VHH binders against Profilin-1 (pfn-1). Designs and how they scored, part 132

Target 1, 132 residues: Profilin-1 (pfn-1), of Caenorhabditis elegans (q9xw16)
Amino acid sequence: MSGWNAYIDTMTAAAPSIKRCAIVGAADGSVWARTEADNVFKASEEELKTFVALFNDVTQVPAKGADIEGVHYVVPRTEESLIFGKKENTGFFAVKTKSAVLIAVYEGPNEVAAQVRKAVESMQTYLNNAGY
Below, E stands for the ipSAE of ESMFold2; O stands for the ipSAE of OpenDDE; V2 stands for 0.75 times the mean of E and O plus 0.25 times the DockQ between their complexes.

## First folded at step 16 (VHH)

Design yg45 (from yc3 with S30Y; framework vhh_4orz_3)
Fold by ESMFold2-Fast, scan of step 16:
Structure yg45 (fold): chain B 132 residues (1-132), chain A 123 residues (1-123)
Amino acid sequence: as target 1 above (132 residues)
Amino acid sequence: EVQLVESGGGLVQAGGSLRLFCAASGFTFYEYAMAWLRQAPGKRREWVALITRGGYTDYADSVKDRFTISRDNAKNTVSLQMNSLKPEDTAIYFCAAGYPPPIPPSSTEYDYWGQGTQVTVSS
């Protein structure tokens, strides 16, 4: 959807350290919008379906980790609507809204991680308020 | 055909009230964010109020606490209750629809537009 692309643009403008991101359906992992070209978000349909199902019980995730774009991330802890992970200098933040899951992959130290989390959580609030 | 038709505009004295209505047809109304924007003589179009499919409302600072936006999904209508009107509120008021909701909320980039209804507030 072209209108959802503006949401991707807004997140990447707010946190330039986001390397790749996507907005997907919470029920099925269907892609609403994703970064493209040189920063294309490469997760498969099957991987996204598996990933969004993690939000059904986030307490199980730290024991097993999470896979995004074929990369296995260590998940140190979760919150009810937040999963985040680390793999060396790469990390991600994923948040669930009423109808969507926002996923942002970044690269960099803790300072850039904080900016990415803020951008993703701001968008989560915006989408929840919008009824998504 | 997609149509948005505004009504309820008119002449009112400062301190008075008006209620604007917008009747929508030709699209899946309940999925769209609905908004009111206005254009004063010699000025650019400005955003006034937004209501999302989830019922979240947002307002421009200039109208906050005076205007209330609401929607009726069963009737495919959106309305704007305007209280404590000021001469500065004089403008053509437009109904607009966007999917997904425009970002930021104050954006003037909507998918569908009505033709507008004139509101004149005398001092």
Scores: ipSAE 0.449, ipTM 0.694, lowest interface PAE 1.8, mean pLDDT 91

Design yg46 (from yc3 with E31W; framework vhh_4orz_3)
Fold by ESMFold2-Fast, scan of step 16:
Structure yg46 (fold): chain B 132 residues (1-132), chain A 123 residues (1-123)
Amino acid sequence: as target 1 above (132 residues)
Amino acid sequence: EVQLVESGGGLVQAGGSLRLFCAASGFTFSWYAMAWLRQAPGKRREWVALITRGGYTDYADSVKDRFTISRDNAKNTVSLQMNSLKPEDTAIYFCAAGYPPPIPPSSTEYDYWGQGTQVTVSS
């Protein structure tokens, strides 16, 4: 167990509609912490390495989409440090900080998506302020 | 060996000021969040102030606008400037280090702790 697990707990407490989430290294996609057991975040190391590389040029992502946990998501648009996608009633938000990428997968309607986005962006701000 | 050594405590009258210092060794200081916590007689430890690697600071409501935390990564030190001291600030003050920074900032779960330095504020 690492101290980063407390960050996972904080995000999932702030947005209970998060089904699975992870904090990974921005440079290599290495997992620092993730949800486990019945809600384990299932992405492989290879998939995460590919995913974090998307932040090198987010403008190209809407044309390709993004893959998380073997699921291909449509990415309608991106912001400089934000990639988000949707597939039916399932979606994700991923934000980049100085050293990390936070990924949260959720299920639910647009109201749920807004809560998850807020939780992930709040954590992004906290980590950027912390220097991570 | 990891060490955190506090200094600067003492006796002051209400309205006075003190500056506490914490000298750190034995770990990668610049990567750690540094904090001050205090324990008053008969009370549990409470968080006072936090400074992260990025320079973000946060304070308990009871000390906001009176205390200032700062760090010097070249010297591996963290300091707490305490102004407008009140009798209720009387406590043993502990320096603590955590990586990653504890969340919420008011958490008392740190990796390394100093022995503490006594601050007594007379009325």
Scores: ipSAE 0.468, ipTM 0.723, lowest interface PAE 1.8, mean pLDDT 91

Design yg47 (from yc3 with E31D G55D; framework vhh_4orz_3)
Fold by ESMFold2-Fast, scan of step 16:
Structure yg47 (fold): chain B 132 residues (1-132), chain A 123 residues (1-123)
Amino acid sequence: as target 1 above (132 residues)
Amino acid sequence: EVQLVESGGGLVQAGGSLRLFCAASGFTFSDYAMAWLRQAPGKRREWVALITRGDYTDYADSVKDRFTISRDNAKNTVSLQMNSLKPEDTAIYFCAAGYPPPIPPSSTEYDYWGQGTQVTVSS
């Protein structure tokens, strides 16, 4: 059981276009909570460890892209604590906090992407304020 | 055994001040969000203030600018400084602990609770 599941529920309620999401440890990519059942976030432990390491130097990411759930995304640009990517009509937003990385995968047009980004960034602020 | 023990409640005149304390034991205090909630006669429990392990604080609108929550991790204590008290602040005040912090901050869903301390504000 994990109290972090309430954080997943809060994000998905705020942006229903989130297909799958997870909260993972920033140091090692260990899963704190993720969407389950029909919306299971299915990235491997190895992939998550590799993904969270991207935040050590986000400036390298646009040149090579990012992999989530075995899917390669084009990353057009990054910010210090934000990586986002697109692949056709799908995309993701990932944000780093003090201790966590939040990853949200969505499907839909740019207006959907904007709402997903807002939800993820709101949760990032909440977690940073919480000391995570 | 987890314990939260409140102290500092009492009777005070409107416009006065009180400081509540909560002593925690039986868990890793520094990892938990700490909160104060209150319950007036005939009403539901109401969230008052929250302090996270990151020292972020949040307050209910009814007490904002009058109350200040703080914590001392070396002493495993959380306190609530209550200034400019009003008769409507009369309630039993409860200390609560949550890990991870409840979401939203105004949630009443905490893991551990104290027994409460009575605060009475006379008009």
Scores: ipSAE 0.459, ipTM 0.695, lowest interface PAE 1.7, mean pLDDT 91

Design yg48 (from yc3 with G54S; framework vhh_4orz_3)
Fold by ESMFold2-Fast, scan of step 16:
Structure yg48 (fold): chain B 132 residues (1-132), chain A 123 residues (1-123)
Amino acid sequence: as target 1 above (132 residues)
Amino acid sequence: EVQLVESGGGLVQAGGSLRLFCAASGFTFSEYAMAWLRQAPGKRREWVALITRSGYTDYADSVKDRFTISRDNAKNTVSLQMNSLKPEDTAIYFCAAGYPPPIPPSSTEYDYWGQGTQVTVSS
């Protein structure tokens, strides 16, 4: 499909607890690459456009939460380029780069969340260095 | 058509220097990551250096501090300055272009390739 698929493969290999993930454009939420088939990341274009706009002011997000794949997540706090949330046994980490937003949805307790966060932040650094 | 044309290869004695050039045409050069890879006889191609569209550079451990990659978007050229050359640097050197940049940086999955230029370092 696209060369961005290798980035999805790299993220999922780095943290096996990632169930679904995507790399989307920071300006418009357009999908560059995502997990497919049995692990399809199924957020709509409308939902992704709304989601990436949250990075325009992350301080507002904890009051409202965030929606990914039609699931509403509680967002306990944010950092300037990081939004993360939890709903029961599922969670997500999303990070913004210059041109992209990386979204990883995982399943498991908080103990596995640290590995997922590390994988997403490592990819964020790589993309920023690459000019994205 | 897409073209990557290398120049600057040749024979040099150990401890010497060479500068390789790659002239690119037929694609939007400024958007592509540019790289140099090399292939010694009987070996697979191995990655040497990468420069991204933002100017970030990365190098294989074997060439760090000896080689410098640079690009000139106005001239659609990427270059590799090779200093303190060793006999083990002897290889055919290939210019390559990738969009997006391959991951990891050491990947050989590039979209476009030059024909290669021979570098021979004598002892």
Scores: ipSAE 0.505, ipTM 0.747, lowest interface PAE 1.7, mean pLDDT 91

Design yg49 (from yc3 with G55E; framework vhh_4orz_3)
Fold by ESMFold2-Fast, scan of step 16:
Structure yg49 (fold): chain B 132 residues (1-132), chain A 123 residues (1-123)
Amino acid sequence: as target 1 above (132 residues)
Amino acid sequence: EVQLVESGGGLVQAGGSLRLFCAASGFTFSEYAMAWLRQAPGKRREWVALITRGEYTDYADSVKDRFTISRDNAKNTVSLQMNSLKPEDTAIYFCAAGYPPPIPPSSTEYDYWGQGTQVTVSS
C-alpha cells in the first residue's frame, strides 16, 4: 500500500456513497491508489491512459462521452478540470490536479451526486495546494 | 543515506526568536512535503508546520502568526522562523519529510525524521 491510500480513505469517509474510486497519474493514468477488495476499481491501464487524455481537451468530451470500468457514461458538460457522467442510477466525477486525476464512481440520486462532487473537489483543492 | 539534520536550537527568553534549519540529503527533496513537529516534556509529538512541494504552508493553531516555515530546494533545506516565543514552546523540534504529504496536515505519519534539536524558552 502507498501513502496515497489515506487520500482514498479520506474521500470515502467524506462521501460514503462513493462505490469505487482511484487516484491516477495525470500524464499516464498509472494507479497511485484505488479502492480494493469488495469495492475494487476495475479500470485497465489502457482504459485509464485513454481516460486521463480526455483532460487534454475537455470540450470534446460531451459529444462522445467517457468510458470507465468498461461502462460508457453520458457526459452532459465539462469544466476545465472536471469531467462528470451519468449512466442510469450510476455516475462519476473525475477532476484533474497538477499531477493527478481523481475518479469517484457512485450510485444514487442528485443529493448523493452533490455530496460526492463536493468531496472530490475538496480533495482536488487539497492536492493542488500540496503541489500534486 | 537518507538524513535530516536539524540545527539552530538553544535557550532563549520569552518573547525572543530562534530560527531552526534542517539540511536534507539522500532523497529527491523537491518532491517531498517538509514539516516541523515538536515534543514537549511528558507529551506526545505534535505537528507544528508544513510546507508542500507547491509551497503551500499550514500551521498548528498554537503557533499561527508567530512561526513561519520556508524551504530552499536548491540547498535542500527547510527552515522554521520562530518569533514571540513562549515557555509553552519548549520542546525538542523535529524535521520530517513525507511523500505524499500526510492527510490531514496535522498527522504525525512521516517517512523520514531528523533526530531533533532542543528549544528551551525561559520566563
Scores: ipSAE 0.444, ipTM 0.703, lowest interface PAE 2.0, mean pLDDT 91

Design yg5 (from yc3 with A33N; framework vhh_4orz_3)
Fold by ESMFold2-Fast, scan of step 16:
Structure yg5 (fold): chain B 132 residues (1-132), chain A 123 residues (1-123)
Amino acid sequence: as target 1 above (132 residues)
Amino acid sequence: EVQLVESGGGLVQAGGSLRLFCAASGFTFSEYNMAWLRQAPGKRREWVALITRGGYTDYADSVKDRFTISRDNAKNTVSLQMNSLKPEDTAIYFCAAGYPPPIPPSSTEYDYWGQGTQVTVSS
């Protein structure tokens, strides 16, 4: 999906601390685009289907955490359309739009986490406004 | 053969209005997001307006509330209504199509492009 890959490039350019990211369908977790080659996002279809279903009731997520790429993350809190987690020096931000879920995995301290969140939320706003 | 053909450009006085049209052929128009971009003399191409396949619209700050983009999937056309035109709006206006969605609105990276239509706004 050539057009969606450019959105991946836009997010990684906006926040260089993003190590891997993906755009997946909100209904089924199907991959629309992901980082490739040396930075390939390696979540299975089954894991992504489970992950996007977390947005059906985000209030349950902090008690259980979330799994991305086989890594279990502690999720300290959630917002209606936002799930984020930490595991040591690695973390992720995932946001839901009307049709998609954006997932960005990053590495670094809280300073870089804020920039990753901003990049993901900016893309979320753009896609929602575009009807996605 | 994919083709985008612009029309409706011309000379107009400041404060006037023009309506640009883009006729599309050779692809499934309803599946594509459509955009207008412009290039003023000596400047880079800049994005002006976007309408997604779902009908959502977005505009550059410089044209917000003055320009309106619309599409007609039955006729395979996209239009740009330009009101309250200013000399700064003088440019060649290009129709562009992108699939799936176009890369962020400020991007000039689209799959298909028209040849452009000249708009000149006199002071």
Scores: ipSAE 0.014, ipTM 0.249, lowest interface PAE 6.4, mean pLDDT 85

Design yg50 (from yc3 with G54W; framework vhh_4orz_3)
Fold by ESMFold2-Fast, scan of step 16:
Structure yg50 (fold): chain B 132 residues (1-132), chain A 123 residues (1-123)
Amino acid sequence: as target 1 above (132 residues)
Amino acid sequence: EVQLVESGGGLVQAGGSLRLFCAASGFTFSEYAMAWLRQAPGKRREWVALITRWGYTDYADSVKDRFTISRDNAKNTVSLQMNSLKPEDTAIYFCAAGYPPPIPPSSTEYDYWGQGTQVTVSS
């Protein structure tokens, strides 16, 4: 478990505006690693199971939005392996790899969002290249 | 009882070849990423090569095109074919297992380690 936490640390170091972050299994939403303590990622196992299933057909997500940590986000559009959303001053980026889904929740304006997206997509590329 | 046991080290002339083997036991080998790292006298361990559970491979720039890592899940072994050896390849070579593989792969944060096998390349 501690091994995957190094991946969380790498993402949060690259984008300090990430407030909470997790790496979960793409098949079942099982938590591999997440931010803890004051920055604990609070999503339940059932919510994560529902969330990762959204990647089976991302085109349907904008019609209903997405729930993360009990917060309902508006999802304006999706890309093939990317779901992102906004709710007032908070937002998230979630990307799917071969075996994992990376979820990062952030706060701030569009300039901050761009940095968070870059960090998450860089990690997605790294994991895909490693076969994850 | 987890064990990683290296073999195949020895003395070889520059330009020669060696094949290292690592026999693993005591864990579910097929689920782990396997790596080779090396340590020259007076230096820190450096990462050499990685192979994931799905067969993806990665190499340090210093060994690309010269070394090839492979695995055999039926025999619980990982191998390192070393070609075009140079005196600067002289080191103790360690087999390591990680789940997940550490980030970056050049990190030394593996879960299990062998005792190492000496490789000496004469000029």
Scores: ipSAE 0.024, ipTM 0.350, lowest interface PAE 5.4, mean pLDDT 87

Design yg6 (from yc3 with A33H; framework vhh_4orz_3)
Fold by ESMFold2-Fast, scan of step 16:
Parts: structure tokens; sequence; C-alpha cells
Structure yg6 (fold): chain B 132 residues (1-132), chain A 123 residues (1-123)
């Protein structure tokens, strides 16, 4: 009865400013789970494959930016397993585990960004500990 | 067509050892997390050990350092080596399988279940 969507629900409960999110395979960007219905995460297969490949060399991402759901985000800096971006009142956090990439798109001012980052990093820690 | 069949249970004296086996069929075994849970008389089902499809293992505090979970993807089998058994380990032991995401430690929620095998530890 639990699917990957239970973990999507956990992240959105921890940070209600998350508008859309997904858990995808790190190797190929295949969708394991995503928000549905009115909050559907709508990145294409091609876009997700391109996006997860950014984690192969995160140091080059700030020069190029990142595309999620057809929106081009400015990426001010990266960390080894973290890419984040901002476009006006919309932003995202993406983290890589051994086998997965978690992507959370949020809306709101900078005050809510810290909550979104914490939710995504907490899930990253859990998945890494579980062998993903 | 999905089946989980436990074996290896029985009667053993305190301080002894038993090895439980679970044979899986009807699903893609290598894609599932595998777990052992137990239910003692008059108690609720309790999580004992987990092995994820990625090979990560975790154990309940009550069995840590005494029990070891392992899997063999070529044979579609998961096993539980139980050492230094105590009377309080007496229970029906269940094999369970959960499709990703990773099953949190202490979870009792799984997709597939065996019928259980009785383990009785005499004092």
Amino acid sequence: as target 1 above (132 residues)
Amino acid sequence: EVQLVESGGGLVQAGGSLRLFCAASGFTFSEYHMAWLRQAPGKRREWVALITRGGYTDYADSVKDRFTISRDNAKNTVSLQMNSLKPEDTAIYFCAAGYPPPIPPSSTEYDYWGQGTQVTVSS
C-alpha cells in the first residue's frame, strides 16, 4: 500500500510551499513518483534525462542554468549533490542520492526556501541510508 | 501466483541457533525489499530485520548483533540467521516483500506476505 508517492506526501507535508515534486532515477531520469492531478509534475522524459546528467559535473551548472518543466532557472551555485535555482517567485531544490534524484518546485519568498531545502535533504538522508 | 514460503522454524533451546529461509516466486524478486517480522502470542506484529534491494540492512534493537538477514537474488531467497536465541524470541516469523520506495525501519506495511513459520525457544 505504500508506493514512492508516500514519500512525496511526506515532503509536501513537511514543506507546504512545495508546489510540485518528483523522485526520479539518477541513471536515466525515469519517474518513480510525482505529484498528481492539479499539482502534476510535468517535466518530459527528455528533460529529466538531461537534468539528472547535470549531477555528473555540478560545477558547470551555474554557467548554464537548469530547465525543469520547460522553465529555465538561474542556478547561482551548486554543492556536490545539490542543485537549486530561482526564477522570480518560483524556485527548486534537487538532490542526488546513490540511485535517485529528488526534485521539489516551490513558490514563495526566501523564508520558505529553507523549509523546502530541509524537507528535500531529510529525504535524501533517508534514501541514502536505505541504500538508494 | 505471488508466493512467499517460509521454512526453518522449529523448537530450539535458549542459547541455540536457527536459520529461517523464505522462497519467493511470482514477482521480480531483485526489485523488492525483503523483511522479517514476528508476532508473539497476544502481541502485535513486530518488525525484526530489513534488507533493501540495494543490500542495506537494518535490525530491531531487540535482535541487533544476534540476527543477520541476507538475500540471494539468483535463487529468489531471503534468509534470517538467528543466534543466541532467548525465550522472548518465541513467535511466528513472517517473510514480507515491499516494492520501492525503501521500507522504513520498523515498518509493518508490505505488499506480499508469507504465512509464517513457528519458532519456539525453550528455557
Scores: ipSAE 0.014, ipTM 0.188, lowest interface PAE 7.2, mean pLDDT 84

Design yg7 (from yc3 with L50Y; framework vhh_4orz_3; at its last look DockQ between E and O 0.65; V2 from the best seeds 0.00; counts 0 for: pae O 7.8 > 2)
Fold by OpenDDE, look of step 17:
Structure yg7 (fold): chain B 132 residues (1-132), chain A 123 residues (1-123)
Amino acid sequence: as target 1 above (132 residues)
Amino acid sequence: EVQLVESGGGLVQAGGSLRLFCAASGFTFSEYAMAWLRQAPGKRREWVAYITRGGYTDYADSVKDRFTISRDNAKNTVSLQMNSLKPEDTAIYFCAAGYPPPIPPSSTEYDYWGQGTQVTVSS
């Protein structure tokens, strides 16, 4: 759906350190929208299917880590609807809504993480209020 | 066939009230966000209000606290209660549907549009 691209744009605008992001179905990892052009989100649907399944039991994720776009991230901790990972000067935030998972991959020092989290959590709240 | 049909427009004096209605058909109404937009003569179409499928509402600053958008999924209708109307509220008001809901104040990212209803507020 073309409307989902607007949400991608909103998140990337809110946090300039976001390099790539995607909105996917929480049930099956199907891609609803993703960054494109020079910043293509490259995770496959098969990979995303595995990723969204992590939310079924987030308590186990820190022990395993998480893979996005073929990159393995260390997951320091998780929350009920939040998974975040780190790798050197990169990381990701993934939040779950009623029906979707929002994934933002960012580059930068640890200080930028707060802004990225805020961006995806704001969108999480918006989409939840929208019924998604 | 998708249809959005507006009603309730007309002439009203400044300070008065109107209630616009939009009847939707031809699509799964409950899955769409609904919005009202307006276009005054010589001006660009502007977003007025929207209501998500979950019932969340938002408004343009110019109409906030004066207008109220609501929906009835059982009747496939969306309404706009307009209070304390001003001459600058004069415009053609359009009902629109979006799936997924567009992020306001975008005036072009809706999937379906009504033909519009004229609202005229005299001084």
Scores: ipSAE 0.016, ipTM 0.280, lowest interface PAE 7.8, mean pLDDT 89
Fold by ESMFold2-Fast, scan of step 16:
Structure yg7 (fold): chain B 132 residues (1-132), chain A 123 residues (1-123)
Amino acid sequence: as target 1 above (132 residues)
Amino acid sequence: EVQLVESGGGLVQAGGSLRLFCAASGFTFSEYAMAWLRQAPGKRREWVAYITRGGYTDYADSVKDRFTISRDNAKNTVSLQMNSLKPEDTAIYFCAAGYPPPIPPSSTEYDYWGQGTQVTVSS
């Protein structure tokens, strides 16, 4: 929570179109850090436990979609350690590292989606290098 | 009780080498990022080198290719090999530990700090 907050701040500074984000444990969905106050990431730990389990077999996700903050997203495709989805003007990118899952929810057109993806992937690399 | 104890500092001529050691106790060393920072008289602390629990290393541009950081989790130690030393490297060198790892690595926001060891490089 406290120390991991700097990671949240780094992601949101890199991509201002991120509205809400979190870093959660890959094994159990436990929250390490998340945006708070007016930008509070609202997913319950039970929802996050279900969400991180999707990374056990990402090939099944496009058929089911994914739920984040009580919102059901269409997931058009997945990559090995990346799940992303869109619903109207909102979207998300989620990436898995050795020990964590990073989730970023954004609003905006395709240009800002690309910026958000880059920020999340940069943080994924940083955490993997750090051994998380 | 958390403790970081530096050793290996001293006086050396320009172009020489020194190896600094930091012995850690009182925390789960293998889970922490370890760093070396330095402070010259009248200056702010400057980040020098960083090593994560995963073994990833990073260095300040001023020391890149001259300094090498390493860790030994079995002995709870982190080391800094300093080659081709310059008078500008003269400073007190501090060992620091952070969990989670500070971001960026050059941040001075580490959780635990040693008392420092003096390195003096004469020309």
Scores: ipSAE 0.586, ipTM 0.789, lowest interface PAE 1.4, mean pLDDT 91
Fold by ESMFold2, look of step 17:
Structure yg7 (fold): chain B 132 residues (1-132), chain A 123 residues (1-123)
Amino acid sequence: as target 1 above (132 residues)
Amino acid sequence: EVQLVESGGGLVQAGGSLRLFCAASGFTFSEYAMAWLRQAPGKRREWVAYITRGGYTDYADSVKDRFTISRDNAKNTVSLQMNSLKPEDTAIYFCAAGYPPPIPPSSTEYDYWGQGTQVTVSS
């Protein structure tokens, strides 16, 4: 099993509605792993640096929304380590761990959102327990 | 040069105890998850115990409540306290290190491995 790529596989297997996802460094947005090939997670380095900085004060995010992969999402609410966004039939969940931010972009009706959230939060717990 | 060196193996009677040690060098020990795995004669290698850099532990069902894994990041060591030993615990025990942590914890795919120490439990 390859390094961080197995974590990507675990999340996408747990929630098939996830179309793209990534694990990025919480301090600088550097990509540790992402979905590749024809479903490449394509956020830029600059965008990811801006995105992970949102976790420095999540209370500001609902007023402004959030951008990922050049797409602007409405953020209805946040939690201390969770930002999620909606745009039409798509959305994202992002969670912060001690060292990383996990980002999952999904497609589908709101009914699949709980499955996506569970997948990323389960991994969040695992990484936090592991010291990441 | 990465090294993992196990010690503390030996012959012990059923019901007895042993403590295994693994000394690590050549990598940043405090960032790695550490594990013990074992291989009995004629069997596949199996995971025994796992400890993350933050001290979270998990165990195979067959050893749960009898074995305790611990680490000392200041000394670059991981240990396995093995109590209430059974003949079924007879195996070569290997120390292993993984970064990032293997997922699930029971994975046998680790980056670095020791050469193993023999544990033999007489009935």
Scores: ipSAE 0.053, ipTM 0.426, lowest interface PAE 5.2, mean pLDDT 88
ESMFold2 (binder alone), look of step 17: mean pLDDT 85; pTM 0.867

